# VHH binders against Type II restriction enzyme HgiCI (hgiCIR), part 5

Target 1, 345 residues: Type II restriction enzyme HgiCI (hgiCIR), of Herpetosiphon aurantiacus (Herpetosiphon giganteus) (p25258)
Amino acid sequence: MNYQRSFEDLEFNAIKWWPQELSATVAEASVLPILISSQDLFISILKLSGTHPEQIFDVINAAQISANLFLKHLVVLADYGGEMIKRLGKEFQEIFPRMDSTLEYYMNYTFKGEQYTYIFKKLPIKGLDNSKLAIDGKAIIEIKPLSDLYRDMIMILLYGSTTEQFNLAGLEKCEIGTILGKNEIIYTYITQKYLYVSRITNGANTNSLGQIAQTYVCDILSKYLPNDYSVTRNGKILLSDLNSQDSTKTSFDILVEFADKKVGIEVSFQVTTNSTIERKAGQARDRQNRMHAHYYWIAYVIDGAGNFERSGAVRAICRYSDCTVAYSESEIAVLAAFIQEKFNA

## First folded at step 1 (VHH)

Design b11 (framework vhh_rezetamig_d1)
Fold by ESMFold2-Fast, scan of step 1:
Structure b11 (fold): chain B 345 residues (1-345), chain A 124 residues (1-124)
Amino acid sequence: as target 1 above (345 residues)
Amino acid sequence: QLQLQESGPGLVKPSETLSLTCTVSGGSISSSDYYWGWIRQPPGKGLEWIGHIYYSGSTYYNPSLENRVTISVDTSKNQFSLKLSSVTAADTAVYYCARQTYEIYTSGYYFDYRGQGTLVTVSS
């Protein structure tokens, strides 16, 4: 069994996005993982939707993205928060004119220099909010079809800035329609925006996602390891200090123990890049040497699209670990096999 | 100040091995943050990535060149090298050594420091 991994070996075995069974728990803790995992699909939809203002609906249906998830990408990019959505609902009749013949509300907007009219099919509605649009909390993982309400909302978020009403209810922010089909611009614009959102949101939610990641690894290890092996989160070991003759307490995300044998495990699952993996990488050589001095072992569970963007850090971890695996059940089973082999040697 | 400098013969005969060394000064090759690589520019053509190496010795090569390329690193000398075997006139190019990092916005590697380049001519 190959326990020593290169970056390429690890990335080949990686899932890069949160396991499906954790999707609701993760979505409740943070919207970022589902947004980042669907970002490339969202970008491709925008790139393919440049020929007609409503072409995007056909592309959304063909791409099989949920309408609520697509809408969530638009509201995040436009910085069109829940208060603005409520205001849009309350002021709708003041913002948009009515057709003389049908009394339906409409907007006149511009796309690629040409004037178009969109007739709203469902709006206005009472109590328009994030909940009705299924873009809050775990509702974001629900697969909502492209209904008339979603079509109306998407048209506003894409083209609101090009209407005569652009200065009302924050519509000036609704400009993503102006870049549809502009492939040279779309990728950098969107990825830069999401990187900014990731930095802000990760600072607020990193602890809860880390706990979810560690719990999942513990559960799978417990499934594959003998019952007499101790598996504990946030375990501490007294280790010699390489720069002195003193011993220091060293913490690991997970500690597996049996008799006098120990494996310290570090866990990192990051869909967006941050400094956590660089810190683990910087400590990897020292931690391995200190563990080896006591005849213990060190392992890592590393995954997430964001971590694989930090290839230098991941390579250092692979170099200075006794076992590094990705985040799938089959990969964690390899870690369990490593632990059993070392403890039975 | 970090600087990279290519060195090696500027003329190599067809069928022989092209050998270049990059000397890094003002910084250490033994860094977990970076790769160290080679790129070239044939006359009248665009840049072509040849490959890169991590300080641990892990190598990544352009698939079109993989069977002919060897990159190695010597952390004690703060140097890394390129060997390209079985050269032809098509291998005539300006060769650059460079420090690479992974860039999120492009989802790929880019060079943040580059040597001045050295012209290698393949001719009898």
Scores: ipSAE 0.000, ipTM 0.113, lowest interface PAE 19.8, mean pLDDT 82

Design b12 (framework vhh_rezetamig_d1)
Fold by ESMFold2-Fast, scan of step 1:
Structure b12 (fold): chain B 345 residues (1-345), chain A 123 residues (1-123)
Amino acid sequence: as target 1 above (345 residues)
Amino acid sequence: QLQLQESGPGLVKPSETLSLTCTVSGDSISSGGYYWGWIRQPPGKGLEWIGHIDYSGSTYYNPSLENRVTISVDTSKNQFSLKLSSVTAADTAVYYCARDYTVWSGDYPFDYRGQGTLVTVSS
């Protein structure tokens, strides 16, 4: 069996987004993976919604995106965080006027130079927050229909900056409606905003996703490998320095051992582009040479839409590895087969 | 050995532009796989990310600062620089230049950083 992959082979076998069985665990750790995996759909909705201000509701329904996920895209892009949503709820009656006859609250807003009025159907409500909107933690994976509450929130996030009340409760941030139907600028605008959001994610969230990625690989390997093989996360090997007689401890995301045989495994699953894959690529040749000097092997599990945007780094990893696979169970099973062949040679 | 050193005026007047330079020794800014950037710490507060530039010249700015921030690189001098326009007293902080494998995400310590330089905004 040939375990050496080209970039093209690896990308062909890639899943690019987190496995469905991990969706709740991943969403609890970070909202970014689900946002990035649905980003193209979200962009398409914006591109198709330029004809009139409420056309977006028809497009959302046709696109089969959950209303809470669509709303989360808007709050992230507008930088309209949970504290602002709470303020909007608390101050709603001070912000928006109400009709004399029906007592319904409304906003006057602008779309493509024309004046419109939107009458709120559900707002105001008590306790408006991220949890009520199902846009936080694992609730983001819940499939919420386009309710009157979601319609009200979406209208505010699209057009709030064009209202007379734009200086209140952070409404000046709510301007995504101004780019609806502007196909030439939408992609660049949205992708740049998401890159910034991903960059300010804290280190604990990034580490949590790495741990989730490694645990999944360990679980699948344990399923396919003999039970007497040792599978250890963050395992360390004492390896000779090629330029000295001294040995140094070298860590791997996963270490598989049986008797005196070892395979070190590096895992990377990135839905957004970052420099982590370049670091692994830069180390790949030296790590392979040091492992080979001890008659050990090095393997990589590489996936995620963001990693495949770094073709040079992925090609270097494929070149300087004994086995590189993508992230599906069938791909990790190929890695397990590689390990068994090497250990039983 | 990699070393980063901040330089620039320690006092800036309100509404002026704060300008700082980071001089890099021991490695090339053109090296792939790294991000070069600026982080600051206002007195009595935590670290705040300002922005980074990668080896290809792509810039990533804190959204709260993006309209005031410019980060640029001079590969011939092995330096990168920060310009922060329209400063106020709130911009008073110790400013650090740094190198990391990713844009700073709250991880501390950084891969490498300078010793920091205090910039006071005062009339």
Scores: ipSAE 0.000, ipTM 0.126, lowest interface PAE 18.5, mean pLDDT 83

Design b13 (framework vhh_ozoralizumab_d1)
Fold by ESMFold2-Fast, scan of step 1:
Structure b13 (fold): chain B 345 residues (1-345), chain A 122 residues (1-122)
Amino acid sequence: as target 1 above (345 residues)
Amino acid sequence: EVQLVESGGGLVQPGGSLRLSCAASGFTFSEYWMYWVRQAPGKGLEWVSEIDTSGGSTKYPDSVKGRFTISRDNAKNTLYLQMNSLRPEDTAVYYCARGEYWSDSTYYFDYRGQGTLVTVSS
């Protein structure tokens, strides 16, 4: 039966990462999903870039990563926040020396025990900040080519700790250039630095990732379901307590209603592993039993690379649900077919 | 606002014991996995311990296994780290963290406290 899924069926039909049409909205809410989904590519670029200090530019171009996304990985790992970028821009001329002949600014840095000089091609510029670099909010999804500005910034963030100016510009943690091509060290270093990546995304969000996930499911269900079916986010229904005759309000991420028939839907899309799916799994049996006592049904929309790392929780949800689907439009269409079949029986 | 406040750090002699506490507020503590991480001067971050939502599952790296014990009191919204048989190399700032496990060797933390300094005297 199409509606009763195994963990393996669900994972096979999963998209694992946020749909492209949601990329701007998701990026505005959190930079974590795009950083996590691109981390393996970022690490591969570092592993392949150990031959000379500027080889990384050729590897970036070959790897087809946007320059702003690559720069964001460096900014996070070096803990080089927006205020430091602004100060770098404002004080650039006081920090870095100039060539006698060309008057171009330069830095002396170390790579594999040898001294090198990098001549800045674009810096200094007016108003250097996160916005100019397209590394915050929804701008992170913009596909920026590797420009002279990005080359300048990348060189500072890779080698800044080895310069004479490292204290003046706060470049103490700009050391990734020292491990380029050291494959055995790179993975451990990068993953260790990501222990605090979430602090950089800290802030007031008007939309949570959970709300974004729920809205998308609602919108697709509304396309596939008859217009006279009610589709409500954060829907509440009065269910009898199975241990008493008292009734209590129970909320569902989405509630679909028509006449006296109801389907409660729980939604979870997680690119990282957390306790949220385990909470839903722990509640699944009780919620199904209470819905069935009223001749209602319960369904789940479960996806995200992180949720599939919690196989026990996903298996419990599949067992204690009337329908479980993954997050793609075709999967949500299966959920819509389930609802119509139950409401028309 | 989510807050994590560590306490219990201090100066202790080698072989001694300390108990660290972390007071959590601004979220439903019982629904989150919790972690202790540390950073010694001049070293990178080191994961020290993890605990599941109920306190029934814990994990440690070999460097502290058998000496450190993580626990939680969900009724008090408090996380603990009992540190026994302390060594000079345990000297570090210890952070309470709320976080998630991403893959085999990768964690990320939504929130961490300000840290509490533990100094083992020699």
Scores: ipSAE 0.000, ipTM 0.257, lowest interface PAE 13.4, mean pLDDT 83

Design b14 (framework vhh_7z1x_3)
Fold by ESMFold2-Fast, scan of step 1:
Structure b14 (fold): chain B 345 residues (1-345), chain A 123 residues (1-123)
Amino acid sequence: as target 1 above (345 residues)
Amino acid sequence: QVQLVETGGGLVQPGGSLRLSCTASGFTFSSYDMNWVRQAPGKGLEWLSGISTYGGSTSYADSVKGRFTISRDNAKNTLYLQMNSLQPDDTAVYFCAKFGEYTYPSSWEYDYWGQGTQVTVSS
């Protein structure tokens, strides 16, 4: 068996987006991956929705995007988070006027220079929050149809800034309706906004995603490896420095051990490009040399659309590893075969 | 029952220091990344700092970088924020949070927000 991969071989075998069986767990840790993977579809919906203020509902239905996922994109871009949604619910009756005859709540808004009235179909409701809208991490993967509640919320997030009430409950942020059908503006606005969001999140919640990625690899390795092989997350081993005879504790995302034999495994799954893979690439040669000095081996599990945008880093990892695989069960099975071959020879 | 309880806030003079604590219960604390966020009077939520599940990685907002230090003690189910060189604009209610989801930086949507602890920096 050949365990050396080129960048091209690795990318060909990559899944690039989180496995479906992890989608709920990933979404609980971060909503960003599902937003990034659905961004192009979201942009297309906005581009096609420029002729009438409620045309967007027809386009959403035609595009087969879940209403809650579409709403989450609007919430993120408008910076209209869960506390604002709760305030909107609590203060709804103070914000929006009622029709004298029907007592229905309404908003007057502007679209392409013309005045329109939207009559709320479901709002106000008690306890309005992210959970009721299925836009929290637990529920974002649920496929919610376009309901009257979602129509009400979408109208507020698109056109709130154009209402007489724009200075109340954060409605001044709700301006995405003003760019509907403006193709040049939409792409720039959304991609720049998501680039900023991606940069801000990289230091805070990526640790949880890293643990999810490592756990998945451990679970699959345990299926394919003999029971007497130990598979440990965040394993540490004592390695000598090649030139100094100093020993230092070196950590690996996963450590596999059997009968004095060890394989250290590094795991990286990044849907958004960041510098983490470049750090692993920069350390790869030294880590491989130190492992080889003890007759140990080093392997990598590398995947995610963002990581493959860093081709130089991935090529370096492929060059300075004993085995590099992508993030599917079949790829991790190849890693398991590598480990068994090394431990039996 | 899941709870996060923040303590350690108070009145402090500019240039002073405070250490905030957050005690977690009802969930496996060691399995989650933890964060500190704050809300100043009349402003939205501001994310300040995050720490990985085992404490091996930390991150900070530019506004507090070099002045604040996040740490955790998984044996005590406790998250800490050491705040040094405090400024009047650090006056805010401070919350600890486990991420449920992330929205834009001024609006963090969290599972298991704490009660908050008031920090006032004035002479």
Scores: ipSAE 0.000, ipTM 0.121, lowest interface PAE 18.7, mean pLDDT 80

Design b15 (framework vhh_8emy_2)
Fold by ESMFold2-Fast, scan of step 1:
Order: sequence, then structure tokens, then C-alpha cells
Structure b15 (fold): chain B 345 residues (1-345), chain A 122 residues (1-122)
Amino acid sequence: as target 1 above (345 residues)
Amino acid sequence: QVQLQESGGGLVQPGSSLRLSCAASGFTFDDYAMHWVRQAPGKGPEWVSSISWSGGTTNYATSVKGRFSISRDNPSKTLYLQMNSLRPEDSAVYYCAKDIYTGSYEWTFDYRGQGTQVTVSS
């Protein structure tokens, strides 16, 4: 069938990660999508970096991850936020000792029970913050090479807790170096930390990411639909309650109208597992029944790696919709074809 | 050092009310959105509510909407959660959390303080 999809068909046509053209806009709204999409690569780097304390630099180069993205993963895991980074920068000269001969700053640290010395190559610098490290806003999508500044920061985040200065500037949080090469511990620790992060930020990020997802669908629909079709974000229509004589305003992420014909569209793009798709699934049957009672149709645009982990919810949406597509331009074009066929019948 | 300290939990009957408080320090409180998160035994953390940096926008999980009210007092650097019509399923340890958005991303998860236990039973 052209418009009816199984879960398997929908997943086959899915992109699962945000489109490249939206990467800057998404990064400004939330850093979670880029972190989750690069999580497996990040985990692999930590797993392969257990034989000596600076091996991680060779592995980072081989893996072709940007240094700023890798650093962002470390600051998230270490819970070492921008305020800590600013404090580290301001207090650097008071925290770390200097070599008598070269006046270079250094740290003595421990890795697998052995003592090592790391000599800083760029730190200290004035005004050290997230912006200078390109780990905030849309700068996170910039591809920064593994410079001496990034090497210095990475060494602090891996081994800061093992230094004599561990109780200064939050360095006690910098202990990721202790789990390098410990495959089972690494996977569990990282996945639990990111699950926690996604849960506490979902409510705040849902509206912004949802608007980005809706706008992209609207833009593509407008490209494929006749100019006289109305495409409205957050559109509302008056629908009767099938179990009463009352009528209530019902909102759709996107409403497409022409003459007396309407299609309500719900959009969900989730790279992490959350309750949003379960809510849409729970309402799908009732919303379809109410739309059909008025001779209207309901469609869904469903994508994102996290949504496809919710097979029951996605299957319910496919069952209780007139058209369900994934998030690529070609999939949204199928939705546009569905709308035109219904409106010209 | 970002610090968050929750209080106000207790044992109450179904249908009762409780007001939770969170005292914040170590950051510019009025620059950040704040959240309430809860964790019941054997379950992962569940987001409950959020409030914008100014207090002008609030959001709630579907399970608590209409029963819970989030608010903040920026001068005293305190976050509140007013919980009405409490149900047994509301039983959990409640944590407050600082948001990561201020125009740049700051990853700070300070809800790992003590939390405050809420138990709703008869």
C-alpha cells in the first residue's frame, strides 16, 4: 500500500538522526541530539584507550571525532559545567605548579596505580569558558582539530581527581580516566548518565525541538502542495466528542486545509526515548475517530532513533492513522501525495 | 560550586497537600530554568515540572498537570513545588535540578543532593 505503513516499513524509510541541514538550528536548541548520535563513537574511544594515559589522543585522531564534541562528552560525564571551567581558568595559576626550568605548568596524576606528569602546552589562557572551547550553542557542530588546548582540557577531565590538587576548582569530578578500557563499566556509566540527562531536559527541550521538526515538515509540504492549500502550524479545529454532544477545539502540530477539507498532522522526531510518543499513541484511535466523523483525515510524521525503540507506540500510530511517514523529503512527499488525493477525490 | 538542597517531604494521606522547597546557591539563580524530578523505588528518574528563568513559563508532566504548581522566588534563590490532591503513585524522592540553557550550554546536574522523600499512603 502507498499510504499504509507497517512499523518495519516506516523504520526502513527512517533517517533516525536530524537532517544535516538542520544541525546548526538543532544544536542551538539542544546539544542532546548531537551527543546521542555520537555516543557510540565516544564509548568506543574510551574502550580502546586503556593501555596508557595519553593513548586517547591517538584513538580520537583515528576515530575522526571533532575535539570539541569529544570534550563536550567529557564535561557532561564529569558534571564539569561552564562555571567550573571559568573557575579553573581564573584559578589555574594558583592550582597547578610550575617547572623551575621552563616555567611551564604541570600536573602529577595517577593512571592504573602508576605516577605520571603532564606538562600543559596552552593553559592557562585568559577568559577560559565554553565559548572559547566551542562546546556551546551552534559552535558544537564546528569541526575543531585536536589542538594543544583541547589536549590540556582532556587531560584535566580524565585525571584531575587523581592529582594533589583534586579538591580545588571541582577537580574531584574529573575521574573518567579511572574507567578507560573497562568496557562493561564504561557502557553502563555513560548510558545511565545520558538517560538521566535526557529525562531532566525533555520538558524544557520538547517545545523548541518540536517547533524545529514541525517547521521542516511545513516547508517541504509547501514545496509539494498547491499554493492554494493552507498549511498552518499549531492549527486548531472544532471536533465533536463521539461520546457526547459537546464540541471541543482540537490542536494539530500541522493543519492542511483546502475548501471544506482538512488533514491534521502530528509530528514526532525523538532521538532519545521519552513519553511523548506514548502520549500520541494513546490518543491516536480517538483522534482518528473524531476526524473521520467530520470526513477529515489524520496523518503522522514519525522518526528518530528513540521513537523506533517504542515499537508498540509506533505500531499503534500506524494502525490508527490514515497516513504515517518518516522524516525524509521523499517520505514527506508521500504525505503530500496522500493529501492531494484526498482533497481531489 | 552549584548546590541545591531540597526539603518539605513527608508521609501524607491520599488527597493531601505538600509544598517542597529547593534552596539554590553557587550560580546566578535568575539566569536558569529549574526543574523538579522524582524517582520512585525500582524506577528511573521521571521529569515532573519546569519553570523558566523569569517564572513566566511553566510546564508539567501529564501525570501531575492540574494538581502540582511550580514557582520560584528569585530574590531568595528558592524553587517551590506545591503538590495538591496527592496520590499513591506520587510517592518518590523529589529532586530539584538546574537547567543547562543560558545562551551557552552548561552541563551541571546538582539534583544528586539528598532529595526529599514524599510518601503517600493510608
Scores: ipSAE 0.000, ipTM 0.148, lowest interface PAE 20.6, mean pLDDT 82

Design b16 (framework vhh_3k1k_2)
Fold by ESMFold2-Fast, scan of step 1:
Structure b16 (fold): chain B 345 residues (1-345), chain A 122 residues (1-122)
Amino acid sequence: as target 1 above (345 residues)
Amino acid sequence: QVQLVESGGALVQPGGSLRLSCAASGFTFSSYAMRWYRQAPGKEREWVAGIYSSGGSTSYEDSVKGRFTISRDDARNTVYLQMNSLKPEDTAVYYCATLEYDFWSGYSTDYWGQGTQVTVSS
C-alpha cells in the first residue's frame, strides 16, 4: 500500500462537502456548509431571472432547489434574521396595506424602474418564525416545495428595499431583486457577502465544526484500529526541539498510541478558505522532523472545497507528512492501515 | 403539448365592456406567468397585460391602465382579461401567451394561443 499523496491524488479522493451521515449534525452546528455547497446553483438562478419580477419562481422550479434553502440564502444575504422575521409576522398588519374589497394584503415594489403590485396569498400567519419556514437548524436539510408562503417571503426579501414599507419592516438590505440578470454584479455581490458571512459564522462556530470533524475521524479510526490502540482527541506529547536540548509539549488534533509508538494526526475540513490550513502547512516540515527524531509519525486528514483552493498549503502538507488522506470512511481506513503498518514494523 | 385557447372576442360598441378568457393545458399552470398581447391589422404585436405566478403581481401597458384588469383562476387553469371603457383603438386580435424557461440551457420558449378578435365599432 502506498501512503504517498500528491495534491492531485488527494483532491481526486476528496468529498469536498460534509458527509451525508453528518448533514443534520453539521446543519445544527452551522448553516454555512449547506449554503456554500448550493451557492453556485443559487447564483445561476439569479442570473437567469432578470426578465420579469416573478420569473425567479419558474427558474427555482426548473432548478429543483428546495424553497426553504433558496429562502435561507436570501435571509442571510439581506441580514434578515429570526428576530426580524418574528417582528415582520407580529407587525404585518401595521406594515402592509390591504385591498378595500378583498382585504388581501399587498406591497408596491420596483423592478427595473417600473412599479408593480404584489398581492400576498398566505401572509400574514400567526407565529411566523424560522421554524415555520424550515430555515433553522436541521430543518434546513428538509426539501420544501415552492408554496404560497415561500413565494410571499421570497418577494419580500427580493424587493423589500424598493417598497414604501422598507424602514418600518427593516427591509433596507432586501435588494437582490434590483440586480437580477446582472451577471457579473450578482457573482461579485454574492461571493463577497458570503465571505463576510463565513468570517462571522467561522468566528461563532469554528470550535463546534472542528469538534465534529475530529470526532468523526476518531470514531472511524476506533472502528478500524485494534482495541488496545489508544485514540485521544487533543492529545499532547513531549517533543525535543531540534538542536535545543529542551522538550516542549506539542498538541495534535488526534493522537494514536500503542506501547512506545505514536502517530500525531491533524484534521482540517473547511468548505470556505481560512488561514488555519496555511498555519498547518507552515508548521508541517518542523512537526514532521521533530516527530521523526523520536521515531514517531505525522498524518493529516485534509478535505473541504475551501482547503483545496489553497493548493500551495495542501502541497506542503502532502510533502511534509507520512500519510495524508481525504475525509471519508474509505480514506480514514487507509490512515488506519498506515498506523497499523508502522506500529507492527 | 402546451395549449392555450382564447375565447370571448366580439364586436362591441365604444365605451362597452368585454371579458376574454384563455384556457391552458399541458403544463403546471399555477407555476407560470401569463400575458395578454394584441395585434391590430398592419401593426406589430404589442404587450397589454401580465399576471405572475399564483395570481400575485400584475402589470399593464400605459394605454390600458385603469381600463383593463388581468386575473387568473388557478383551479380552472384559466387567465382572464376584463376590458372596460373600450375604444376603437383597442380593435385587434388578442393573444394569450406564456414563457417556458429551461434553467440548464438558459433558453426560453414562447407559447401562444391562436387569438380572439375584438372589434370596437358601431
Scores: ipSAE 0.000, ipTM 0.243, lowest interface PAE 15.6, mean pLDDT 83

Design c01 (framework vhh_ozoralizumab_d1)
Fold by ESMFold2-Fast, scan of step 1:
Structure c01 (fold): chain B 345 residues (1-345), chain A 122 residues (1-122)
Amino acid sequence: as target 1 above (345 residues)
Amino acid sequence: EVQLVESGGGLVQPGGSLRLSCAASGFTFSSYYMYWVRQAPGKGLEWVSEISGSGGRTKYPDSVKGRFTISRDNAKNTLYLQMNSLRPEDTAVYYCAKDYRGYSYGHWFDYRGQGTLVTVSS
């Protein structure tokens, strides 16, 4: 049983989100994992921020979310890309009026049917972009506190659509402020928008995240396995059918070999749902049967919150594998123990 | 920048001996497992020997066990391979390799050396 897992056993041992030591590498490859893993916290902040238009700043501080991560959720939901942020910066003085008695710019916006005025404290600045806001690449994992710049940007992204300037520089997309404190609406709105974001980005960056997932498993396996065991990414072996002598080349995410013994390993780490896990599940029975016909073994490393939403696929993988583990170092060490036991028996 | 420079290869007759050296730079040599790996003409890479950062642990495959000895001089940032009782099948380009991590118990390495040719023939 230590090596054969039920879905419930596997989920219990899962980490669900990318390991901390991979956070920078994952963030450089895709912003989606950190957004999905912080989505519930982001939603909670919005739900608690319905009393006053600037209450959100107090809630952000209480929730201990970084200001740059919070801002990234807003820019993604508003579809407010880097070019729009640059345009906002360049055209700021043309978009927003200046106070009669100061050099400060302001916006008039609406919150719960009441008119409010926000006076910008830092904007405009030269060269406003994603880099200055620490919302792209590895900078997203930096813990930035609320600053006047972040407060200015957050106010624009929350209330831009309710301003007199709503038709300028993409501000019509900045509407999340209109639903603050509306608990049921918030959940549905945000989760639906993130399904759209996930759908668009999954195909573009899935291969990079898959390579990161496989590299981590290889690294941990190499740490725990004897040096005379071969650990190869994207390994291929020739498997023949028992009854026909037909031969086909079969690829594995990872192949572990020693002498005449082989274990093929498939890896899947998905924080959002996609077709990858169903493909692996659909192949699992045939791959196990073909490996067994040659006295080889098949194993899986399965994790990610999105994969565990596909319970049928994960159950099929657990059923048609010799060893299935989750993604922590301790789980991969169990896989290494399985391999050593089979190779030395 | 990691640099590994191998030397000591050459032509030797069966039963002879050679000592390979690898000069390492660009990393904290004593903190890394080091390896010798080889590639015979027309064949894939084969792991030949392994040594821990301190030199306290060594491992060899059966093909060279008892004939080859890996050692290191951490004060000189140098790795050695003493090869005795050489056989024609030992003919290969030999590479000095650094572990992918600061310490390792697996085969993950990122060798950077250009290699040194060892030819065993009569």
Scores: ipSAE 0.000, ipTM 0.085, lowest interface PAE 25.0, mean pLDDT 83

Design c02 (framework vhh_ozoralizumab_d1)
Fold by ESMFold2-Fast, scan of step 1:
Structure c02 (fold): chain B 345 residues (1-345), chain A 121 residues (1-121)
Amino acid sequence: as target 1 above (345 residues)
Amino acid sequence: EVQLVESGGGLVQPGGSLRLSCAASGFTFSRYWMYWVRQAPGKGLEWVSEINSGGSSTKYPDSVKGRFTISRDNAKNTLYLQMNSLRPEDTAVYYCARLYSSGWYDTFDYRGQGTLVTVSS
């Protein structure tokens, strides 16, 4: 069928992760998409790194993950923010002891019940911050190699909770080193912490990612639709209430109009599981019925690994829509073809 | 005005049971995903259980799976957490949280003061 999609057909055509051409824009708006898309690789590194406290450096190199991305996973999981990193840099010599013979700073830490000493190779440095570590904004997509500075920071974030300095340096949550190689607990521990982090971190940037998703769809639609078709973001139309003769204002993420013909489009791209898709699913039947009462149509652009984990919601949207496509240029072109067919009938 | 009021905490011996309740008001409770999260002394906030708007889907971390059961009564605007086989490490302040969608990503909305659960002999 031309425009009818099953859940399986939609998922087959899905990209599940943000398009490469949007990677810098998305990373600037939120770090969470790149963290979630690399989470399985990050977990695999932890699972393979259980034989020696510094084995993780060999595994990182073998896995071809960038050192700054790996460090960002640790920073986020340990709740070790930019102000704490700046303070670590400024107060380093007050926090950590020095070797009498070499003037190098060190930390004593625990791994599998045994005490080890790590000698810092680069720390302390002046002006330590997120920017120097390439762990904020679009810098997170830069591929940084595993340097002495990254090794120092990774050791602190893996084992910091086991040091004598943990309270003074705010390293109470730096405990990932204690679960290295413990396959049975790693997945649940990491995913549970990321669920919590995703709820807090994404709250501040929720609207930005939505606007990026809508803009991409609008740009592709404008490429494929005739110039005299109106494409409006956050468009509003008057629709009759099924229980009254009164009309109510109804909003769509995107509204496409030509003459007296309209298609309302809802857009959702979610890499984490969420309640937004459930809400859209719960509204889908009523919205389609109201649009059809006016001889209008309703379409959806649905993608993201998180949305496909909500199979019941996606199936309901597919059932109660005139067209549902995934989030790629070829899929949005199918949506454009649908619109042109309906407007020229 | 959105309000969440937790109750049912208290002192219990290891192996005992407690049932927590959360009374919700000021919003359409039946349309929201609900969570229980806890904070143990000296620890960070930990997710405990998840329930969808209709009550048909629940999720738990391994630390409480098989011992804790989340449920809801949409007619009474109430969320529950049945806690069985309690352990000293379950000692924490338990919070009822609403999943609030402000756009493309979800966030928690903690409106309650929490209820203290102490597992001690």
Scores: ipSAE 0.000, ipTM 0.149, lowest interface PAE 18.2, mean pLDDT 82

